# Designs tried in a protein design chat: miniprotein binders against Protein EXORDIUM-like 6 (EXL6). Part 24

Target 1, 305 residues: Protein EXORDIUM-like 6 (EXL6), of Arabidopsis thaliana (Mouse-ear cress) (q9m8t8)
Amino acid sequence: REPPSQIPNGTLDLSLLWYGQFTPTQKERVHDFIESLNFDAKEGLDPKVSAWWKVVESYQERFEVKDIYRQKKSNRTVAPRIKVKVVRSYVDEKMKYGKELTMGNGEKLVETAIGNMSKVVPVVLLSAQVRAHGVGFCDGTCQHNALAKIKGQKEPRRYIMVSNPEVECPGECAWPFHTADKGPRGMTYQPASGEVGADALVIQLATGLADLATNPDLTKSLFKSETTPYNDDVKKNHESSSMYIVDPATKCTRVFGSGAFPGFTGRIRVDPITGGAFNSHGINHLKFLIPSIWDPKTKSCWTPM
Below, E stands for the ipSAE of ESMFold2; O stands for the ipSAE of OpenDDE; V2 stands for 0.75 times the mean of E and O plus 0.25 times the DockQ between their complexes.

## First folded at step 14 (miniprotein)

Design j6 (from o3 with M64A I82Y; at its last look DockQ between E and O 0.91; V2 from the best seeds 0.00; counts 0 for: pae E 1.9 > 1.5)
Fold by ESMFold2, look of step 14:
Structure j6 (fold): chain B 305 residues (1-305), chain A 98 residues (1-98)
Amino acid sequence: as target 1 above (305 residues)
Amino acid sequence: DKITVTVRVTDEGRTKTFKFTVDSPEEMRRIMERIREIIEEMNPREVEITIHTSDPELAFKFAAEMAEMFRRMGFTRIYITYRITNGKLTVEVEGERD
């Protein structure tokens, strides 16, 4: 029996690769969102980005986390926290692998984000200059939580890839900050950051992080300890009887508030200072528009508002 | 289509309701100006504006303009909610201030 791998203190370590040129607002917005996932201070404004993240954390219940704590009265807040931290940030403004990506070049970007770090989650962020259609963006897909083959390894590596959609497919992947290309064309809103690309990247990253963190294979690997199950065959045994689903944030694409329907975000709040749309608060009283997550207990998309 | 606008203003737990109907979209600007006058006269802490229409473009313009008016008037909590009932869009714009 090998010593179990685990994330020290329940930390999800991100290795960011910024591919192409990004504005300071885009970079700051993504970093502020990531920090906001951990921000749960009592004096912070509600609804919080961290409350959204707690729904992700509740998926750990599949691994009998409740039994570990042995509480007779418990709720979602008793699930272990998953802290999210950026441990590397690499910037490639010269775009070493070109502006027009293929699956092969995409995998090389993932390798670059991994570097020599065996326990990180690689996150590749593509600037608006990058034509990402060749790696699957803009044809029903606005973010990736996917697999890449890594040279010298037998098993593929999980990664997140996001792409600033302002140029290639704003009507598909920057909604609600741009009129939709397909389907009902509901109301559009201003981004709370002032930049369409910055807030679209946050929506994509939020979706990818939530789907990745709830992934049984990755979650088992990250939390391999004596206190968690080593194997959970959820796709074979639990899909027919389980309330939990794969990719629970992608399941709720385009749902941002209660009462959402095709072409309409649901209930939205307007920032009195910027006029931007938001549904949650993060660090420094920053306002974010984040997607919803499938809540297995209600069998519906959980929304901040 | 008939356009109906309901304005609910609340202060100190007391609510007053104003209703407008308009036979054409051209009157929408005048309704918004009357709403401004009501808010200026009564100085309420809470306002809820509801518009029913079968013209979604008008409802979107209404919601955006009302949200902007609430921002200019110092409302600090501004919400937009939508419903579709019997093929008619209802939009609610809510504002709260201290």
Scores: ipSAE 0.550, ipTM 0.830, lowest interface PAE 1.9, mean pLDDT 80
Fold by OpenDDE base, look of step 14:
Structure j6 (fold): chain B 305 residues (1-305), chain A 98 residues (1-98)
Amino acid sequence: as target 1 above (305 residues)
Amino acid sequence: DKITVTVRVTDEGRTKTFKFTVDSPEEMRRIMERIREIIEEMNPREVEITIHTSDPELAFKFAAEMAEMFRRMGFTRIYITYRITNGKLTVEVEGERD
């Protein structure tokens, strides 16, 4: 069988579960951010959220088969695109499992987010009202990209869980929109959305999405179609341990611009109208502050600015 | 510790640089006012303000205030950059407008 001439584009279909009460701004901000990932409009202002996502997509190059036709012609490695779409949104304002989540309840939320859909990536968003320490948040992170065993399924499912840290641990997870609890106090900025919780939530989501999308386990799910011969045998794992790392967004945590160091975001842009801090543009010229990501090509944290 | 504030103003290819040295944080307010006056007088398209100090809190506060000032003055592109140089913190606030 002739090796496929091109690695097909992948699609991440997200199923969102909103656990708790969210403001309209928070919901809108999340949706806008997700839509911004694949928004490559030529007329858009730089830097772009989509450029950041391209770095994420570049991690797929590790699975590149030597005989990919497009790569030979352009002498450029073309990574497959990862399209991200929200295919389901479910709201649980009543918080069926209460405000204090246990690990067990967390798994149930993942199950709820999946529902009857076999090919979706569940994204569980926890509102500011939720106490998420029981699921491992507010201890260095407010997002998880992990595997959950789902009842009735043989294989574990990868999921993203993120928490709005605005109330529970803003000093840990809402920086730079809140003063940091640890390390240098640093510069505190206004959120571009006007809500600390909204922008903090986006940072967590961005981190989780990037880490998930770069995970080798996802490659099989994204690119294995019944119709596309994925020849596992030809996988020259160019995974030199030195180029591609696990959780590249987490590795570059708290880096938002060039020149970043502990307590300092790096180069940041301020919105002249709102006073909010941002480092990237999304759809409709929306401004976002997104985390940096480890670039395997340059072996450094890629920053929008 | 001496605090150094440098203001670079550029308009139509003409650049002027002002350097201020202060011995105390209390004098910073005066410097900020002076900076405002300079900008208002020259009406530049580009302004770069640099503060060099060993006091991070002072630098951060100053930077935030300068950024806000730029915003109020109608600058459309505002950048904040941080660097550590020779054991001191350098904060740069840049403002641009058309």
Scores: ipSAE 0.333, ipTM 0.756, lowest interface PAE 0.8, mean pLDDT 87
ESMFold2 (binder alone), look of step 14: mean pLDDT 78; pTM 0.747

Design j7 (at its last look DockQ between E and O 0.01; V2 from the best seeds 0.00; counts 0 for: pae E 18.7 > 1.5, pTM E .598 < .8, unsure alone 68.638 < 70, placed apart)
Fold by ESMFold2, look of step 14:
Structure j7 (fold): chain B 305 residues (1-305), chain A 106 residues (1-106)
Amino acid sequence: as target 1 above (305 residues)
Amino acid sequence: DKITVTVRVTDEGRTKTFKFTVDSPEEMRRIMERIREIIEEMNPREVEITIHTSDPELAFKFAMEMAEMFRRMALELGVTKIRIYITIRITNGKLTVEVEGEVEKD
C-alpha cells in the first residue's frame, strides 16, 4: 500500500537580482534559506524548512484546494516535488535607476533578472538603500508575487520582488523584529541571523515563493500540464470564468505559530544560546522564522509549530 | 510628470493598500494591468482607486478605462451586480480622481 509511482518532479529556477548594497549576512541568509527548501535529510531537529516546503508542494493535491482551483483530480498518489535552484545572480550595487523606484523601473529590473534566460522566475531583491514605495511596498505590502510584460514575449512573466525594510518601513514589514507601526505593538524578537534585514528578507521571500508555487498556472507549467498562465486557456477550454487565484501565505501575514493574534506571533521558539527567534530548522543547523500557510478547510493558518 | 495611483482593496473586513508611481502616460497601461491582476488574484469585495495627477485629461482617461476594465471582468468573476463611482475633485490646482467599485459575487 505504498505509493505505486515515482514522485513527479519540477524545477523552479530562480534568477536573483541584488539591487543596491547588501551585507554578506543578508546574501548568505537568503541563499541558506533557499538551500534549506531542498534539504530533506532525516536527521536534525524538527520542524524543518523542507517540511514547510512540502506543505507548499502538496497544496494543490489536497481536495480542499483542488475544489477552489477547479482542477481535475490527479492520477498521482503523492504530491509533486518542486526543486528550487538559483541558476544565476545579477548584482547592481550602483543602482542604475537610483534609490527611488517607479513601476516602470521596477519592471526593467525584472527584465534584467531574466536576462536572456528563457525559463526562470526572476527574483528582485531591493536593498535598504532603496525607496520601494513607488513600486508598491510598505502600505500593506511587503513582497510582490506578480506579473510583468517582457519585450518580445506574448505572455507576461511571473516574478517575485522583496525589499529590505529596515530603513523605509520596518514597522510595517520587519515585524516581529521591529515594533509594529499599526495595531497592537506587541512583542518583538531578535532575528536569528543577527540582522533585522536578513531575516525580514527571508520572511518576504518565503511568502512570495509559497504564493507563487501554490499558483496553479505555475504548478501546471512545471509539470507539463496543458494549462498556460493567465486566463486565455481557461476561457478557451470551457472552464468556468470564476477561477480564483489564491495567495495562501500572504493570507497568513504576521502568523508564525499556533495561537497567533494581532500583536502576538503565535508560539515560536527562542534559541537559548543566541536569543534568536525561529520556528523551523534549515541546513547546517540554521534556524529560520518563516510564515504560515492558509488552510481553506480549517479556515485558519497552518503554522510551522 | 509623476503620476501616483493608490489602490485599496477590501475583503472580509481586511483592507490592503497599494501605491504606484509612474513617470509617463505610457506606463498607465501597465498600472491598469497590475490593478487587474490584484483584483483577479485577491478577489476583493471592495476596490477604491485614487489617481493623483495635474493632468485632467489623463485622470479622466484612466477613470474611464478603469470602468471598462470592471465591466469586462463581470463575466470572469461571476459578478451579479457592479457599481462604479468616479469622483473628481479639484482643490487649489490639485486634481484627485477616485474610482470605487462594489461587487456582488456568485
Scores: ipSAE 0.000, ipTM 0.233, lowest interface PAE 18.7, mean pLDDT 74
Fold by OpenDDE base, look of step 14:
Structure j7 (fold): chain B 305 residues (1-305), chain A 106 residues (1-106)
Amino acid sequence: as target 1 above (305 residues)
Amino acid sequence: DKITVTVRVTDEGRTKTFKFTVDSPEEMRRIMERIREIIEEMNPREVEITIHTSDPELAFKFAMEMAEMFRRMALELGVTKIRIYITIRITNGKLTVEVEGEVEKD
């Protein structure tokens, strides 16, 4: 079956589960960030969150070599876009499974986030009240994307889980808005939102989303249509030879701008009014600090600045 | 360590660059006034101030003060839109704090 002439744009429908108590700022910040992914800001407001997301989208090219070649005839290489939308938002302020999460409970949260929706990416956000050591957080990371086996489903579902580290491990996961526990002390900055937990949470979410969106498994799910036979064999071969890496945002952890090194974020901007640090613009001129992403083409961490 | 302050002003495609070297924080105030004078005289659309120093706190403080100065100047000039950025980077092993100001001119 002839591959389609153009790879259709993919859509990531996110189902958010807010586990615990979140501030309005935290919730708003997350929503604003997500909305910023596909928002092309006006000229003059560079760097853009959307530009960062374009780098994420570029990872789709690894699977589309044949289609890229077909488009080369037209000298237009159009990488498929990944539209990100929040389709569900559920809040569990009561924390049904308690403050101390186990791996088992974590999986249940993923199930809860999915609900009855078959085509969503569950995003579980853990509040600062939650102790997330049991799910592997505050041990080098405060986010992960992973596969969970869901009851009643044949295939595992990819999910993102992120934690607000402001209470449990700010020195590990809230840098540069908090002094780092390890490495050079370096400079610390104010969060652009005014809340450490909000901006730290966004960093974790951004990392998780980037890693998830660049994952081959997700790509397959995003672009596999019942009507367009996806040649799985070609994809496997490309994965093995691909210069693309798994979890490109995680690889560039703590790199926020050019010239980054341990204890230094790299080139970033500070809002002179708020004192908040940022490296990108989102919707309504909102300022965000987002992580860098490994660029397989340049073999370096792509930075917004 | 000597503090180097570079001021680049651009207006209608013309760029002028001023370089100052200061030995003390107290001298920074003098430089600020000089910068103000330059900006007032040239009324540039774009101003870039780069501070090279090994003292990040000093650089940042100065940058914040400059940013505020820009803001005030813009208001005084009746400018409705102003963008001010403070950029922090390390260049050649030295911390660089850059203040960038852009105003819309009719």
Scores: ipSAE 0.367, ipTM 0.759, lowest interface PAE 0.9, mean pLDDT 85
ESMFold2 (binder alone), look of step 14: mean pLDDT 69; pTM 0.645

Design j8 (from o3 with F60W M64A; at its last look DockQ between E and O 0.05; V2 from the best seeds 0.00; counts 0 for: pae E 26.3 > 1.5, placed apart)
Fold by ESMFold2, look of step 14:
Structure j8 (fold): chain B 305 residues (1-305), chain A 98 residues (1-98)
Amino acid sequence: as target 1 above (305 residues)
Amino acid sequence: DKITVTVRVTDEGRTKTFKFTVDSPEEMRRIMERIREIIEEMNPREVEITIHTSDPELAWKFAAEMAEMFRRMGFTRIYITIRITNGKLTVEVEGERD
């Protein structure tokens, strides 16, 4: 028999919709963070954004991935890589569907982010001018990683929606860059980019990406390859597997470093030149504050520091 | 109720400001370690720390511990000012080194 063809690593294609008005720093920061996920330099300072993404990729071992991903090296488990690409960036500064989000308008935003592409993850970024409380933001959640029924498609589509929290709910969704609304208010820090809205968006986007990429509900419709990094019977793994945990980054909300407790981020660093808080390094020597990821084996949050 | 801490570090005329809000005295140990880390990372010649609190015991303890930290870090001129106005305390701890 012929040997099987090499199975490609997975690719997570993002289609970004920038809904409303964003600063250049917000756009640059999000793009730089996404590129940092793929930046696996052998040299450089730890912790790396790409090392954090490798923890996300390791969930493939925990969700019944095929053995061929795990047997590239003897005596070592190796998860397949997930490359993250921005394949479209669409800007709607005039806000075609208005500044008040409903379930119906939200679905239209997701459809717009998809466009004519069949295998993308739509990412809707809502500017500070958008009131999103009517679709669940600012009431226990700061990002959506969900499924939407899209007109003309038989299978539902996974999407990410994040909101810039600077105006509507900074105390819930921009901590630690703003004093918290509830619980111990704790320490606040300066954003590494200089803009609360830029670094808060990165935290929420990172949370949504981690929750999406660890969800065994992913199918061939979300990746370009013929083989997904998760088994096809995702429903059984979702309901039965002791290793699956729903939204593991959201479960670690407000944990940014080791030793975190309510009101304290945990161990993080401050850039001596800019004064900005961070726990990871990305491309171009950029520094990011990114969320932690729940690890069900240790029953604790895996932290960048 | 809340305790606010402002840290200003200055080197050759350039000043950076860090602000912290703490909801209990138990968290002050972590703030002091954070201040140590900032000074170690930035290596400034001048540091000013201002705390606002209504707790006199915390104010005196903070002043003493910050002065000891500055001494161990090589600050040669250390100034402590404590002002009490209407039951509110402002503590300023200043350190200068060459």
Scores: ipSAE 0.000, ipTM 0.087, lowest interface PAE 26.3, mean pLDDT 74
Fold by OpenDDE base, look of step 14:
Structure j8 (fold): chain B 305 residues (1-305), chain A 98 residues (1-98)
Amino acid sequence: as target 1 above (305 residues)
Amino acid sequence: DKITVTVRVTDEGRTKTFKFTVDSPEEMRRIMERIREIIEEMNPREVEITIHTSDPELAWKFAAEMAEMFRRMGFTRIYITIRITNGKLTVEVEGERD
């Protein structure tokens, strides 16, 4: 049987759990960002959120050496795409487990986000009202890409948990929309959405999604088709290649543009009307500030600008 | 500290560049008027103004005023880009119109 010439596109079906009270802007911003990942309209303004996502998708190449080689011969080197869709959205405004989360409660939230769906990626969003220090936030990060053991399931499930840091630790997780607690004060900017919490939340979500989508464990699950020519032998050789790293978005934390250094985002744009800072365009010309991502090919943080 | 303002005007594939150096913020108004005159005379589709200064407040104020000027002149795509070069703040104001 001739190996398939191309790995089929993968799909990330997200199940969102909104834990706490979120503003309409926050919800809209998250949805708009997610929709922007696969929005590659020719008419769109550059830089694009979708271009950033293409870098994420390029990590799939680590598994497709033979297929890439074949495609190179045909001058059609196309990395498989990862389509991202929200398939479920659940809101818990009452915060069933309270405002102060423990690790145990965090896991329960992941379970809630999964529900009865076996193939979804749970995304737990914590509102500004939630105190998330108990789940490890506000200590260098406000997002987790991790594995959780789910009751009744044999294999752990990968999840994303993100927190709105606008109240609990804005100086840590809301930069550059808030003055940083550590390092040079630098310049602060307005959020493009008009809400610090919304844009900060998107940064965290973007980081989490990128790290999740580039994770080898997830890739195996996304592209598991009956016909997937995943030659186990090729896996061993690529895992040893120092070219691809784990959590490439986390590695490029606080880098938003070229020339970034502590206290400076790098090259960014500001909307003269709103004063909002951005480095990419999404759907309907929406402006986003998204984090950089490690590019294994160039061995540097890829930036939209 | 010297303030450098560079104006790049592009029309129909032709690009002209003007460079201004000023020693004081007070001269910035004069430069702004000169920029206006250049744009009005050339009627370009694309304009890029770059200010290089160690004074962030000045840079922001200037950028905002130029952006507003572009708006008034009918530019539909206006961007402010911020970067640091050689330890100085560089703010670019770009305007495009059909």
Scores: ipSAE 0.427, ipTM 0.794, lowest interface PAE 0.7, mean pLDDT 87
ESMFold2 (binder alone), look of step 14: mean pLDDT 75; pTM 0.719

## First folded at step 16 (miniprotein)

Design i1 (from j6 with A64L; at its last look DockQ between E and O 0.34; V2 from the best seeds 0.44)
Fold by OpenDDE base, look of step 16:
Structure i1 (fold): chain B 305 residues (1-305), chain A 98 residues (1-98)
Amino acid sequence: as target 1 above (305 residues)
Amino acid sequence: DKITVTVRVTDEGRTKTFKFTVDSPEEMRRIMERIREIIEEMNPREVEITIHTSDPELAFKFALEMAEMFRRMGFTRIYITYRITNGKLTVEVEGERD
């Protein structure tokens, strides 16, 4: 079969499960952030969330486009786009499995998020009311990009689970909007949204999404088609490659701008009116603070600023 | 610790730079007034203030106050940027107007 002239764009369909009580601001902030990923308005203020996402998308070039490039001897490789959409949103305010989650319950949440949809990426958001230590949070991270075995499915499903850390472990996961538990005491900033939990949640989500979207497994799921020349060996080859890195956003944890070091976010901006810290703009000029992403080409954390 | 404040004013390609060194928060207020006077006199379209200090709280407070001043003076694009330079906090307050 002749390789396609272009790699088709991928679509990341998210199914959101809101577990617990969330504020309207938290919900809105998450939605706004997601919508900002593919928002490429020419008139938008720089830096942009979409530019950040383009860096994420560029990882696809390494996995798929490179192989195609080699086949066609093309001088230019264009990374496919990853369109992110929320296709489902489910709210469990009653917290069916209680406030204290176990690993087993966590898996059930993932199942719930998937529902009957076979091609969605489940995103489980845990409210501040949830104690998520049992699922591995508050031990240095408040997000997971992982595989879960789902009943009735042969292949494990990739999922994102994120927690609002504002109550349980703000010193670990809400920095720089909260004083860090460890390390030098740096300056703390106000969240751009006005809510620590909202902006902290977005940081976790952003990290999870970036890590998920750069995972070779996702490439297979997003771009594998009968018509797309996908080499199954690509994953294996890339895993062994020095250019391959797992969880590039996690690798750049707590880096929000250039010149970052322990206790300092790096170069960031502050809204003069709200005092909110940000390093990127999303839809409708909304201000976000988003994490950096490892760039294997430069061997450094790429930052919006 | 000494606080260094640099003010750059640009209008129609003409740039003037003022440097101030202050030893106390009280002196910062005085400098703010001086900055106001400079801006009023030159009526620039662009102003950049750089604060270099080891006191982040002071810098932050000053930055916000200056930003507010810029707003009141008709600046429509105002930016506050934080960075670390030589182990000290550097805060930049930028204002632009048409």
Scores: ipSAE 0.322, ipTM 0.719, lowest interface PAE 1.0, mean pLDDT 86
Fold by ESMFold2, look of step 16:
Structure i1 (fold): chain B 305 residues (1-305), chain A 98 residues (1-98)
Amino acid sequence: as target 1 above (305 residues)
Amino acid sequence: DKITVTVRVTDEGRTKTFKFTVDSPEEMRRIMERIREIIEEMNPREVEITIHTSDPELAFKFALEMAEMFRRMGFTRIYITYRITNGKLTVEVEGERD
């Protein structure tokens, strides 16, 4: 009996539901960001969105992943890569459940995003037309990474929900592209895409994806879909679960660069072409402002710059 | 009340420093024009502009105007950095060009 072989790369198959009306820029920006996560060409400018995603991937080696890919202690740890792909999109421009969501119809949106697919992560994107307070937005929360109970399923499903905050809560959830409502009012910048909502959606989606991909429940799901290795021992030792850092990107809300403090983003770049603020480069020389990720070793937010 | 602006221009490793003290926000436009003139005269590859103030909205407005000036003057790498020391805000705008 040999130990399991090196764990192969995992996948994160996204099923998107676009609820309400979105501009072409908003849709393109989200898709371009997702594509940039695994775009790792050496040519091009740093820092890269893919380098940021590699930090997210590295969390799996820090918590419980060593049992998944190697059943021994080692000072040399290799984190599995996570390939992110949009495998299906649903569009509901007419907003079947109206413009004001409740917890109940929020769960039905998740069901719609799942459709008949058994191994997807549903992502619900709410347009600016939608009032999402009834599902918890704008009350200290600008995106969800959560579980939903789905009709006909015994186990809850993990999902991401994001909302274009331009109308409902721009001062809470579109900063730094809108003046903050409370506390240090902070600085505002131009969005590199030219649309506040497009770049705010990217920040929220990036936060949700990072929080989801660092979640050990998803780690088990990602690698369970491979033929080997078997990761049965993760649940047998309750002590191993106590080292997990919950929602490490949400923990760094409003931090975008080194030296950040309340009301101030930290170090950022200004695009010489558009005047837009950014801290990373994606596919096709696109420029993004993406959130930071908590680093438990430094007890601080890891920043792109 | 008192605002200090430090301008550091660097070309091929040589740095010159200019300092300004401003008693009112109205004088900031004259300082911005003087900074533009310094950059035009010296044609540096690197410029660092630092403002020390207790007025964060003024500092932010100034930083954005300097970043826009850098864009128009052909700087291709433009950074904004913020620090608080002893309750005083420091904003740095850096521009680099080939």
Scores: ipSAE 0.626, ipTM 0.861, lowest interface PAE 1.3, mean pLDDT 79
ESMFold2 (binder alone), look of step 16: mean pLDDT 78; pTM 0.759

